VH-VL binders against Integrator complex subunit 8-like protein. Designs and how they scored, part 9

Target 1, 198 residues: Integrator complex subunit 8-like protein, of Dictyostelium discoideum (Social amoeba) (q54vk3)
Amino acid sequence: MNKIFGVKIDSQQKKRQQSNKNLTVFNNGRYLIYIGDIHFDRKFHREALRYYLLGCGLETAFYSDPVKTSVTNSKYLTFLSRRIFDCFYFLRAPMQAIVVSQFFGNLNQTCLVSFKIIQEEYYQLDTNYFQYIWELPLLEILLTTFTKQKDLKKIYLINQIISNPIINENNHPDIRKNFIKNTKHNFWKAISSNYLLQ

## First folded at step 1 (VH-VL)

Design t09 (framework fv_tocilizumab)
Fold by ESMFold2-Fast, scan of step 1:
Structure t09 (fold): chain C 198 residues (1-198), chain A 122 residues (1-122), chain B 107 residues (1-107)
Amino acid sequence: as target 1 above (198 residues)
Amino acid sequence: QVQLQESGPGLVRPSQTLSLTCTVSGYSISSGYYWSWVRQPPGRGLEWIGYIYHSGSTTYNPSLKSRVTMLRDTSKNQFSLRLSSVTAADTAVYYCTRDEYSYGFEDAFDIWGQGSLVTVSS
Amino acid sequence: DIQMTQSPSSLSASVGDRVTITCRASQSISTYLNWYQQKPGKAPKLLIYAASSLESGVPSRFSGSGSGTDFTFTISSLQPEDIATYYCQQSYSTPLTFGQGTKVEIK
C-alpha cells in the first residue's frame, strides 16, 4: 500500500513541476520577445508580431483593465515599438506602422518614416486606423498628401480628426494627455483583436 | 546640453508678490516640453506648482491657482513664476524643471535647476 | 487629487544591503510613476520613470516595479553615495503629486 500511494504522489509532483515550467515559459515576456526575434530574422513577420504582441501584453496585463493594470505606457512596449513597426511594414500594413511610429519618442523620426511610407504605399493605407493618430505634424502630412491626391474621402476623415479640439495643441495639456492614453489603449486592443485572435 | 537656472529675490515681504525667472539654455522653450515650477519648504517634501506648455498654455495646482501666474519670454528663452499674497508658508526652495513629455507621455522631471531659496519674512 | 503614500518614512541599512521602498496611489495611475533621489542641498535627480524604466546614466542597482496603485523601488546593494531622500511622483493627472519621501541612511 505504501508503495502504491508513494508512486501516485510522485507522479502528481512530477506533473506539477512540468506544468509549472511550461507556464513559466509562456509567462516570460522577455523570452517571448526573444522568440519573436528568431522568427523576425527568418522573415516570418506575422509570427514575430504575434510573439512581440504577446510579450507586450504580458508586460501590460493584456490591455484588459486600464483602471487596475498598466495597459498604455509599458516600457517594454516603448522598447519594442521599432520591432513592431518593422513587422507591420513588412506585412504590408503601413497605416498600422505609421500609428506605431508615434511610440518612437522622437517626433522627427516619426514624421520622416511616415512621410516615406505615405508616399510609397498610398493605396495600402487602411482608413480604420486614422482614429489612432494623435500627433498634429503627422496629421498635417496626411492631409497635405491627400489634398495633392484629391482624395476627398481621406481629406474628410483626417479633417474630422483635426477638428477634434483635444488634438489641437492650444487645448489644456491634461485633456490631451488623457486622450492620448485612451487612444493608445484602444489601438493596442484593436491590434490584439486583429492579430492575436484571428 | 540643456540647463535650467533660477533667478530672483531671495527675500519677499508678507503680502507681496514672489517673482522668479528660469533661464533655459541648450533648447528652445517654444519647441517642446512642459516647463514646471516645484517648491520645497525647508525640511519638507516636494510640491508641484504648475507648468507651462511650449505653446504658452498653463496648468496650475488648484491649491495655488488663485495666486499663481506663469509666463514665457521666447526672445530670452525664459519662463517665470509669480506668486501673489505670500505668507511665511511660502518660504521654500523653488526649482524650475523640464517635464519630459517625449517619453511617449510617461512624463518625468528629467532636468532641474539648482533651486533658489525664497524666504518670506518681515 | 491623487494622494501618494510612501513607506517607510525613514530607514537605516548597511552598505551592501537590499533596500526596498514602497509607494501607494489613492487611485490607479497605470505606470505614470517616477522615482527621484535628493541628496542634502541638491536638486532632485530622476532615477526611474514609467514605474520601471531606468533613466540614462543611472546605476543598474536601482530598479522599480509595479502598476496601478502599488509600486516598489529597490536598491539591490546599497552604496555610501546612495544616502539620500527618495520620492515617488505620479504624472497620471494634475495636480502632479509626490510622496512624502523616504530618508535612507547608513547604520
Scores: ipSAE 0.000, ipTM 0.467, lowest interface PAE 13.2, mean pLDDT 80

Design t10 (framework fv_tocilizumab)
Fold by ESMFold2-Fast, scan of step 1:
Structure t10 (fold): chain C 198 residues (1-198), chain A 120 residues (1-120), chain B 107 residues (1-107)
Amino acid sequence: as target 1 above (198 residues)
Amino acid sequence: QVQLQESGPGLVRPSQTLSLTCTVSGYSISSDHYWSWVRQPPGRGLEWIGYIYYSGSTTYNPSLKSRVTMLRDTSKNQFSLRLSSVTAADTAVYYCARVDWLLDSAFDIWGQGSLVTVSS
Amino acid sequence: DIQMTQSPSSLSASVGDRVTITCRASQSISSYLNWYQQKPGKAPKLLIYAASSLQSGVPSRFSGSGSGTDFTFTISSLQPEDIATYYCQQSYSIPYTFGQGTKVEIK
């Protein structure tokens, strides 16, 4: 019985098991949410956002992979979207928060929170993110608010989006689905360039 | 924690209006869910009747739309169903239920059900 | 309206058996399909949502799979308390529609 060899093998096996365990923990999206929540509770919203975005990337490849997006638990994605929404809101990025509200899986909830943010944070709405709105009821809320404010520039920008035939309710569902998929991917690509290391 | 309970007459005469109330406890109906009615005739499957959104807007099953009205009373935390011009075909157990859009519009919480018999 | 057809209409199996029931939609509903359990004299209970997601508090022996038009619900090891009628429901389009139900009984 080679006891010295046995001790050496046991040591190497323990190191390999620890490495595999650490890799599994790192690749666990729920663990990333847990770490994000710790940062959020400490009011480190930027750090929390980073961990939530990594979770989103692992589960959906930022909504660019239809297979990953289809097999991911919708409740998990909704929890993640709400946390990312909160981070953008506290980071004073209200337009990004409004875009993220479209991922909640509940259009009425999207409209409710967006309407409130639009009223409260009107002067902080970054028009560069208007291009990532695809829900027609949300576009109508924006248009109505901008019309009341007599904001001709924002009215023009929203009308350009609404006039897109792909967004129109009468379009074939598959065309709309592909457009929304590409819009989601482009949004997360833009966010990742601003909040994650390249 | 959230509970739903149906109440209303168990017997309705043909051609009259069936009226049921759902009392919700542990959660405000004014929050952010759809509040629904589903029925089940004896020995048959489930049929969705309609829902009312927390704002008061309603959507009804097209097969029943001309006879259905749903209302909410936020002060009592209740929502109700009225089904007019009833016939024997409307005899069923009526359930109130919550629709959770976060669960892809699943009916996540149900009342115990109330049997309504349409008979002279 | 989207028609939902379940198969079989009824089945009888022994405790510990793997039970499988299927649900077919008359058109593609993506993954917008939910499964409910209804015991005699009781209201339906949500078991599975979004075709494959297990509802909180539901035993792990219940599972769902499928997408598009064909869906499957499985009980990996049938228990006495699982005697019930099971319903599928599509949430893709209004009006919401249910399958006719599958009655599960123990031999």
Scores: ipSAE 0.000, ipTM 0.445, lowest interface PAE 15.1, mean pLDDT 80

Design t11 (framework fv_tocilizumab)
Fold by ESMFold2-Fast, scan of step 1:
Structure t11 (fold): chain C 198 residues (1-198), chain A 122 residues (1-122), chain B 107 residues (1-107)
Amino acid sequence: as target 1 above (198 residues)
Amino acid sequence: QVQLQESGPGLVRPSQTLSLTCTVSGYSISSGYFWSWVRQPPGRGLEWIGYIYHSGSTTYNPSLKSRVTMLRDTSKNQFSLRLSSVTAADTAVYYCARGEPYDYVWGSFDYWGQGSLVTVSS
Amino acid sequence: DIQMTQSPSSLSASVGDRVTITCRASQDISSYLNWYQQKPGKAPKLLIYAASSLQSGVPSRFSGSGSGTDFTFTISSLQPEDIATYYCQQGYSTPLTFGQGTKVEIK
C-alpha cells in the first residue's frame, strides 16, 4: 500500500511541476491535504490534523497572502473546516470542534452540530476555548445549556463573552469583523501550538 | 428585497469625468458587504472597476486606479463612481453590484443593478 | 493579476442536453470561483459561488465543481430559458477577474 501511496505522491509532484512552473505555497498545501486524507482514512486523526494545519499555512493564512492582497487568507481553513472538525471530534476535543464549526459558512449547520456536541460531551468542554466563540446564536445555546445545568462557573464565563460590546452591539460592523479576524487568528495560533509543536 | 439602481448621464465627452450613482434599497450600505462597480463594453466581457467596503475604504483595479474614485453617502444609501479623463474605450454598460467579502471566502456578487450605458462621444 | 480562461467560447445544444463549460485560472485560487448567467440586455445573475455552492433560488440543474486551477460548470438538462452567456469569476484576490464568457445557444 505504501508503494501505491509513494507512486501517487511522485505523480502528483510531477503533475504540479508540469502544470505550473512558478509554484505557489498553495501547491504544497494541496499535497499536504492529500497526505492528511490518507492519515484520516487510516484513523490517525491527530496526524491527519497536523497535515491539514500545515496545508492551511496557518502562520500566514491570516496575515499574509502569496499575491499580497489585503485579504485574510482563510480559504483552506474554510474548505477543510469539516475535516478539521472531524479530527477534533474524534480526538475528543469537542470545544475545539465547536469553534471550528463557526468556519462552515452556514450558521444553522454550526448551531445544529454544536448543540449535539454540547449535549453529548458536556463534561469534556474545555473552557479555555470559550474565548474563541463569536457567533451570538452559539453563545446563546451554550448559556441556555449551562443555565439548565446550573453550572455557575460556565454561566459566568459565557456572560463575560456576551457582555463584550464588540460581540453584543450592532454599532459598527467593521469593529466586529476585525475582532472576529483577530479571534480566528488567535485560535489557529493556539491550535498550532498545541497540535503541531506537540 | 435588496435592489440596486444606477443613475447618471448616458453621454460623456472625451477627457471629461464619468459620474454614476448607485441607489441601494432593502439593505444599509454601511452594515456590510463590498459595494462594487463592474463594466461591460458593448459585445465584450465583464471588467471589475473597484469596490468600496462598508467602512468606506476603497480598492480599485490597478489598470484604472489613477482615474477612479468611489464615494458613499450613507444618509441616502448610495455609492458613486467617478472615472476621469475618459476616452472611447470607456464606452460600456456600467453595473453596480453587492459583493460578499467576508474573509473573501466567496468573493461573489449576489445583487446587481440593471446597468447604465455610458457612451463616450464628442 | 489572475487570468481566467473559459472554453468553449460558444456552443449550441438541444433542449435536454447536458452542457459543460470549463474555466482555468492562471494560478491556484482554491475554491474562490463563481459562475454567472447573463441574458441579452440584462445584468449578470449569480448561479454558483465557492466553486460548487448553488445560489438560493437557482434551479438544481446548474452545478459547479473543481478546485485550484481547473473548474467545470454543468447544466444537466438544458432548458430554453438557459440561453445566455456564462462567466466564471475568481474571488481569490484583487483585481477580481472574469473569464471571457461562453455563449450557450439552442440549435
Scores: ipSAE 0.000, ipTM 0.433, lowest interface PAE 17.9, mean pLDDT 79

## First folded at step 4 (VH-VL)

Design a05 (framework fv_nepuvibart)
Fold by ESMFold2-Fast, scan of step 4:
Structure a05 (fold): chain C 198 residues (1-198), chain A 123 residues (1-123), chain B 107 residues (1-107)
Amino acid sequence: as target 1 above (198 residues)
Amino acid sequence: QVQLVESGGGLVKPGGSLRLSCAASGFTFSNYYMSWIRQAPGKGLEWVSYISSSGSTIYYADSVKGRFTISRDNAKSSLYLQMNSLRAEDTAVYYCAREGYDFWSGYEAFDIWGQGTLVTVSS
Amino acid sequence: DIQMTQSPSSLSASVGDRVTITCQASQDISNYLNWYQQKPGKAPKLLIYDASNLETGVPSRFSGSGSGTDFTFTISGLQPEDIATYYCQQYNNLPLTFGGGTKVEIK
């Protein structure tokens, strides 16, 4: 239980401290994802999530760094995001799942799964994660649902995001790209804080 | 061998009640949203109600709100439709249907249908 | 509610003909549209999901296209076994709604 949390924190501290320069099993991203799969198959979704997040962090610095590999690695990262989505879905973290669905590379799939989750889990939608939505069609789905529910606070929060000119207007592509990159980085940083740190 | 089998249809007088059942086999029933869809004689398809995999989210068409109740028993792999205050316009074949959903494919469609059960509301 | 308008309501064609059915949504539904086939006396069968994806086991002569509000369903070489009523259905918003159906018959 708590012991598994301690192991994850210790692994991060070992890497940060640079006190041991030898390669360790816990610093191997592929091995950590493999351990995540073992936990996932056993229905231990929270433990699986922690291993996936640590593995993701080692491979991409939580999607904050550019991918330097071929199309094959891009497919692998997409597959990993789907696994993380499953973990959040089964852990009843619907808003986090909706945010992760934006990483699938298929906007139609993102909107479809999000619409279903919003209908199923309305009262579980954590508003702290609204700031990590960058796909306009998804924001429109959320706004439409909140308007029908007459949820004034959620309507207000989504309208603040939609009113951002970077999201709504044809701007220089690099400006929008950097905004999305920073949003992704901040999301994974928040998730790591909430799921890897005590 | 994935299948849905409806039962409980029959002749009932206006204002009467009837309970439909749908028995599922060949798949993990508790993982799927389920719907009731009806078809009046010689007319088109009309969606009636759905229930989420857990049973916590339920939606009804306006034509049946307050009169029909959808429910499920995941332990028995069964779906139900309790129909009260029946009207002549409720006369239809009632189909039980699975809402196919695959995280990897991202579609939502009625991929498995039962054979249907006829409900006739007349004097 | 999203209104789904199919046209035509019925058509007659010869074996081997190309048959086209259209479906219009009263508002944007992206690509969240399915097509079903219902043969006389039988339950409907899923043919196409997500506007253009062919369901497993369905013959390649059936196809779908479109997005937004305008959708098309095509049978590229009509066969006798294709005598049926065809329905579109949107799943973008609740309530789920079907088109009025298009009856396809052989001359």
Scores: ipSAE 0.000, ipTM 0.442, lowest interface PAE 15.1, mean pLDDT 80

Design a06 (framework fv_nepuvibart)
Fold by ESMFold2-Fast, scan of step 4:
Structure a06 (fold): chain C 198 residues (1-198), chain A 125 residues (1-125), chain B 107 residues (1-107)
Amino acid sequence: as target 1 above (198 residues)
Amino acid sequence: QVQLVESGGGLVKPGGSLRLSCAASGFTFSNYYMSWIRQAPGKGLEWVSYISSSGSTIYYADSVKGRFTISRDNAKSSLYLQMNSLRAEDTAVYYCARDEGYDFWSGYSDAFDIWGQGTLVTVSS
Amino acid sequence: DIQMTQSPSSLSASVGDRVTITCQASQDISNYLNWYQQKPGKAPKLLIYDASNLETGVPSRFSGSGSGTDFTFTISGLQPEDIATYYCQQYNNLPLTFGGGTKVEIK
């Protein structure tokens, strides 16, 4: 039921009267992020997440060039990534939170928060999201933890990811960048399917 | 008219405090991230702080962390910078800038498209 | 922090000349770079956003190009009103950082 999103979008359109700009639901990203912040501040994490996802662009995983949006640049993506991370964490989706931590732009922070989550929420780690980890240090943390737990299934799954040459070898820069871009796209597509069901 | 007007600058002694204000008009202030950017006499531009449209996300340059506080009042279309423990190196013209806008064709702008005239802060004994 | 290095610090050219300013980032910033013009005693004005897009109302003689770490800003036919200091600025990650500026003067 997306009636509340429709109402919010229509309210935003009132601020743009007599203009053909931003007259479709797909062009209200900034305002949806603002509404998401309001819900987040009120601790309505599921609703905040929905607004953040709508604002980030569901069909293109944070809209690529040439459309200039806050969600496509690293500055705003880092801020949104922290908010979306917190939403997943509080919604008890720790593996999704760990995936999102890769967007922080600070690998040390990614590893620190992920290590804590892996220790605290081990049994909530949805293995379907392992395929969206591309940072080697994070994969090593997961592998080390699963080895200590003697979790053969999870060890096997992480080893399959680590064995991907694109992740471990110095390939042409465009090949690795394209792989990560596609991984990010597939992750947001999966998240949209699971949390928005559009 | 789309406009940003700063006020509150002046002469203050080291260790003192000042509060800068920025009044916005001609656009929906509550939809934009806002920044403070400063420029020391004869020097280049230095980004100081940034606040999200709702006020929930704030970031500071390392040089001002723990001393400066950015805030906003969307009902009054105003942005503020509380400056404490001022140092000689904080002497600069302080600009209020709109950090982001939106446009159907270009999407959201991640550039400082509107700037105030600036307000001078002089920290001297 | 991402360091932005502009070259040259200053230049002098004649009216009608092509002026080129460069900006180098200490790490890959994709195309997340803006260019500003600051005339003496005035606030900066946005000219170019996302490395190559001309801001509305800005004359077509101004252009930008580049991606990754190396960027250029060009004035194809310098006019007297273009005397100013020009700054690049990255918004790939926080903190936001500006180049040191390039002062453009007429001979």
Scores: ipSAE 0.000, ipTM 0.462, lowest interface PAE 15.4, mean pLDDT 79

Design a07 (framework fv_nepuvibart)
Fold by ESMFold2-Fast, scan of step 4:
Structure a07 (fold): chain C 198 residues (1-198), chain A 125 residues (1-125), chain B 107 residues (1-107)
Amino acid sequence: as target 1 above (198 residues)
Amino acid sequence: QVQLVESGGGLVKPGGSLRLSCAASGFTFSNYYMSWIRQAPGKGLEWVSYISSSGSTIYYADSVKGRFTISRDNAKSSLYLQMNSLRAEDTAVYYCARDSEGYDFWSGYEAFDIWGQGTLVTVSS
Amino acid sequence: DIQMTQSPSSLSASVGDRVTITCQASQDISNYLNWYQQKPGKAPKLLIYDASNLETGVPSRFSGSGSGTDFTFTISGLQPEDIATYYCQQYNNLPLTFGGGTKVEIK
């Protein structure tokens, strides 16, 4: 095969793709993610996002099973989450981008990029996606910003999330982990519904 | 309380077969990837196989591929390892282990946070 | 396969000593490394995940550091109950691979 239409891909992506070749996997899902990368590199962010979501859907049995037909690599998933974050950011979906920043595996980076987006895109923050924020430092950044703006509705919504016992650190860790897993699943189902059906 | 209990180990002759079972309790078994990890007497740990939460994604170490079959029954909260064409090199304590976050597309880190007590498999004449 | 080289194979130290174990991956695994403790006749126990995060219920004297190919596990004040074999394990690629183990004994 060509070097994916002449586009160089990350060494970690190549390692993941080679690992998948030794497993019983759906080649179509892998192929769709590669097409997504090609479109991303060409700055066709909407098309890239579409292919990423389709590929992830095939790999996860359309979001009904976290990984059904593919082996994931955590490093590749972090890389992919950054690509999807950029897609949402450039598609003017800042709240969805903020949600995706929680997948970076580095909470400090999550907070830094989200703080910048919140300051720049305040009036574009879709409150329907607040329910998909689980990181307390990020919720605190949102609350502080909304308090400065005196946005009573957004303050109320964030406080409802913060007051959820499952999200705060007073609960058993397993309960919080399961809640986050389900929140992630529900987010990707919502995104696929909203963005794949154009 | 979260626990895993293995059974089915024993003495078997080379070329024989054995079926290991692992009974899970105290957590929602169907939400987790599960692995088998073995340890030969006096040796280190070797990962053998994993199976996804739904049972559709399976991987084997090259040393056991084609001889061992991993399976699960989510209704019974049980994990299995069917071992065929056993060799002396397969002699080990076999542990079942729970993957802490599974390999979901967006979860990140993965570790074996809960282990069974192990069951000894001896392949000898 | 990613080969995990662990050193030393064994060590003997006094109670209260600082013990350091290293683990080297044959290729870049970022921070995708776990550390386990195995006491004689028992199943392994997770101590550290994602290179540096302490598992719930694990004493603070245990720590991990490193990224890429070079990783370190430290016991900052060795206790008698720390007699065990310690293993590193990568989860960057399948197959999952463990280090050869380091046996820690108290003199």
Scores: ipSAE 0.006, ipTM 0.519, lowest interface PAE 9.9, mean pLDDT 81

Design a11 (from n07 with heavy chain Y102F E109D; framework fv_nepuvibart)
Fold by ESMFold2-Fast, scan of step 4:
Formats: structure tokens, sequence, C-alpha cells
Structure a11 (fold): chain C 198 residues (1-198), chain A 124 residues (1-124), chain B 107 residues (1-107)
């Protein structure tokens, strides 16, 4: 399921990226992401992840500057999030993969892939990454699964997140947007620390 | 509350130079990409240049590349456009515009806040 | 460069009419298109972003639709304050490009 969707998206996006690289001089960030793709295709997921993170850091001024759609091929960021998701999944980091699934831009797909991972990798879910889940349907899937498993600790942790008024209800639309932006930034900072500096 | 105010426009002869400034207020300037967009008298809109939040990513339209330089000072919440080797076809109202901020992983690229514009006239 | 072709270049309609403007891209831009309103002597104002999303504070009579190369912008129940020139803009590729504009006048 997961890999099939990734491979199909890869085919379309690689064609667009190839066209883009033929017309534009490579900058360092885009080149590093390209090298990441080469490692990914060779099943070198750890190396691929490192190059993706380095490329994103350079393209975003180390997560300070977002990369605009106009600079990248359409849907390129969705393709990249899927590649990083697969890297975490194959590196046995299922909770990080679930967090990254929120970047797909399609909540139904996020829920479907996450549900399967939660069922498959229940005992590998690192609770330190629960704080980076902001999608309510995904939190409900986690809560339902933990309730069926009678995992009181995980139930408690997810309920604390769901109880946050910013996630569940907003006084103003911008409050939720800013919270999610900061959550995403903090996640990528934590990931860079754990995977680039070690 | 949120606003952009341009200044620095005026009359200049072909081959001359001008520096435009844009003062931002009411929002965290350092979080946003910023653009310059111009409009020749009686004509439509033409995008000129953009600069990223940190200033590290810059792009120019081919018509101004090598002649114009975009820059920003986040401490002063200000955006600049240095215009050199001006030509008659550069005559336009120049708008400073905020490009809607988004994170790396999502987002549209739209100009949600515009300044009032400053007129640049290149004439002998 | 991606070229954006708007039609018509101008139109005249009565208050209460439904007005439709079209925008065609020279290549596929997915849904990466915005619509702006520019009243005489003023800066443009964002109305629609990402092809169909209404900007905050913009009246519900304005709407956008389309994907790929063909896009439409509609004003349902034209009001006197809607007299303006309307522009589409793509953000799929650099350089960012605008349509030629459509001037809307009341009869």
Amino acid sequence: as target 1 above (198 residues)
Amino acid sequence: QVQLVESGGGLVKPGGSLRLSCAASGFTFSNYYMSWIRQAPGKGLEWVSYISSSGSTIYYADSVKGRFTISRDNAKSSLYLQMNSLRAEDTAVYYCARDEGFDFWSGYDAFDIWGQGTLVTVSS
Amino acid sequence: DIQMTQSPSSLSASVGDRVTITCQASQDISNYLNWYQQKPGKAPKLLIYDASNLETGVPSRFSGSGSGTDFTFTISGLQPEDIATYYCQQYNNLPLTFGGGTKVEIK
C-alpha cells in the first residue's frame, strides 16, 4: 500500500524533477536532495535521509525559510515528504514516519498509512514523538488503538494532546496555523539533531 | 493594522539609478518572503523579484536581472530594491507585497498584503 | 515563462448579474493560481488563492474554480463596489506571471 503509492508518485515527480534540473543550474540544496534520491533508490535509507535533511536545511536556511512552490516542481514537497516517510519506516522509526505522514497534504492517506503502521509496529511507537501529532483524526486513531490495547500510559499521553484547546478548537484561525508551524519546525529541529549530529 | 509603505520613487533619466524602500508594520516581517511587483501606466501587473525570510534565496525576472538588486533588513522591518541602468520600459508603479508565509511542506504562494505603490518615471 | 491568457479583456454588466472571467495557462499549473481585484488608483487585493479558496474577509459572492490549464472566476450578484480590474496569477513556476486583466464595468 504505502510503497506502491510512493513508487507511483516517484515516477511522476522524477520526470518533473528531471525536466526542472535540465533547465535550471543546480544549487547545493537541490543537488543534495537529488543525491538523496539516488541513495533511496539503492535502498540506502539512512544515507538518503541524511541527504534529504541536509538539502532541506540549505533550501530552507535550516528551517527558517520555507521553499516556495514556484521554486520547486508542483507536488515536489509532497513527493519529498513521502520519501522521508519511507526512510523512517525502513529505519524502524515508525512514530517519526507517522508524524511525517501529516505532511502528505491528503488527510485520508495520512490516516490510512498511519493506521497500518500503528497495527504493525505497536510496540515500536516512541512516545517522545506524540507531541508532534496535530491532526485530530490521527489522534483519534491512536487513542482508539491504545484503548483496545489497554495501554493506560499511551491513552493518558494522547488525551493530554487532544485536550489542548489550540488543536481541538481555535478562537482564531491563525492561532492553529502558528501552533502547527511551530510544531513542524520543532519536529525538524529534533530530527536534524538526532539524525545529522549523531 | 498590518501594512507596507513604499518610498523612493521619482523621475530619473535613462541610465540613472533609484533605490526603493518598503517599511513593514503590524506583523513579524522576518517570517515572510517579500516581493516587488510593478505596473506600467495603463498596463497589467509584472512580478519583478522576491527574497526569502532570511534573505538567502533571491530570484529576479529576466527583464531586470543584472540591473536590479533586492535586499532586506529584518532588524528594521524593511525591504529594498536598488535599480541601476534604468530604461524607459522600467517606468511603472512599484508595489511591495507580502508573500503568504508557509512552512517547507505545504502552501500556496499568494500576495495577501500590498503597499500603496511608488511611481518610478524614466524619461529624458 | 508560463503565459496567462484572460478573457474577456473587458465587460459591462448590470447590478445583480453573474459575471464569469476565464484564465488559461500555457501549460499545466495544477491548482497554483490566485485571483486579485484592483480598483482604480489602488493596489491589488487578494480575493482567491490556490484556485478556489476564498481569502478571509472577502464576500462569498466571489468564487474560483478550475485546475490544470483552465480556470474561472465568478461574481454572483454583481455589486457597484465590484467595479475593478481582475487579474489571475500563477505560482507553479518562476517567474511568477499574471494574466492581462479583465476590466469589469457597470452598464
Scores: ipSAE 0.012, ipTM 0.574, lowest interface PAE 8.4, mean pLDDT 83

Design a12 (from n07 with heavy chain F104I W105L S106T; framework fv_nepuvibart)
Fold by ESMFold2-Fast, scan of step 4:
Structure a12 (fold): chain C 198 residues (1-198), chain A 124 residues (1-124), chain B 107 residues (1-107)
Amino acid sequence: as target 1 above (198 residues)
Amino acid sequence: QVQLVESGGGLVKPGGSLRLSCAASGFTFSNYYMSWIRQAPGKGLEWVSYISSSGSTIYYADSVKGRFTISRDNAKSSLYLQMNSLRAEDTAVYYCARDEGYDILTGYEAFDIWGQGTLVTVSS
Amino acid sequence: DIQMTQSPSSLSASVGDRVTITCQASQDISNYLNWYQQKPGKAPKLLIYDASNLETGVPSRFSGSGSGTDFTFTISGLQPEDIATYYCQQYNNLPLTFGGGTKVEIK
């Protein structure tokens, strides 16, 4: 794979990083993502996740700058989100995995994988991450499942999210896009705090 | 209210230089990639250059590379385009535009806010 | 560079008609395509991003579809205020490139 984010300079930077063993790798986000892939392929999911989060943090100024560094290659972005999803799933963090599934760029796939996780891992769903769900079909799946389980507390929590006019697009359609972008940013900051501070 | 206002356009002779400015207001300028896009009279849109939010990443279209320099001053919420060695084919309305790039994992790029343009005429 | 071929170059239609514009990329750009509207003497305005997503505040009569190399932009029920030139733009590769534009006029 020579082209990451659609920019050929990434392949040259990767080659340079591979040859420079005496330089600190901490200041190169792309190299950290590459190291994450090596750990992932060896089934070291916790190490892979940490490198992915560090790499994303460096590319975004430690989640202070939500702006991406490249304008191209959604196949790579989709691939990376699926890798992070797998890391959370194998680390038995199903609610974080469900949140990350919203990044796949295919809502049908998001709903399919999330539905299966919700059914299988019901009692392991961390309610602290409910606030990072913005896709209405996914909220509907959660609500339907919690209603069948007669889980009144989780029903109340999901209903609070659905009742937000920005999410259901009834009263504030002009700010929905900005709200979702801020929700995405806050999620990555939260997971970095929770997984990198150990 | 989100707004971009270009200035600095005018008439210049071939081989001359001109500096365009774009003043941003109503949003946090330092969070956005910015681009210059031009349109020759009666013709379509042509992307010229972009600059990242920090100013560290810059790219130019081949037609202007080595002649134009994009820069920004985040403290002044301003974007600039220094145009040197101007040619007749550089005659166009120049727009500054905000690039709606946000997310490193699933982000997309779109020019969601545009200035009204400034006309540059290169003629003898 | 990725060449964006837009057709037709111009069209005339009546109020209430369905108008379709096509955009073809010289290579696969997945879904990385935007559509803009430019009224005479004005700056362009974003209508559709990421091939099929409607920008906030844009009327629902505008829609986009397609992926890979073939894309379509549709106006369902043309209105007088829709007189403009429409441009597609890819953001899969640098340099960013625009289609040649389609001028939409009312009969």
Scores: ipSAE 0.006, ipTM 0.504, lowest interface PAE 10.8, mean pLDDT 81

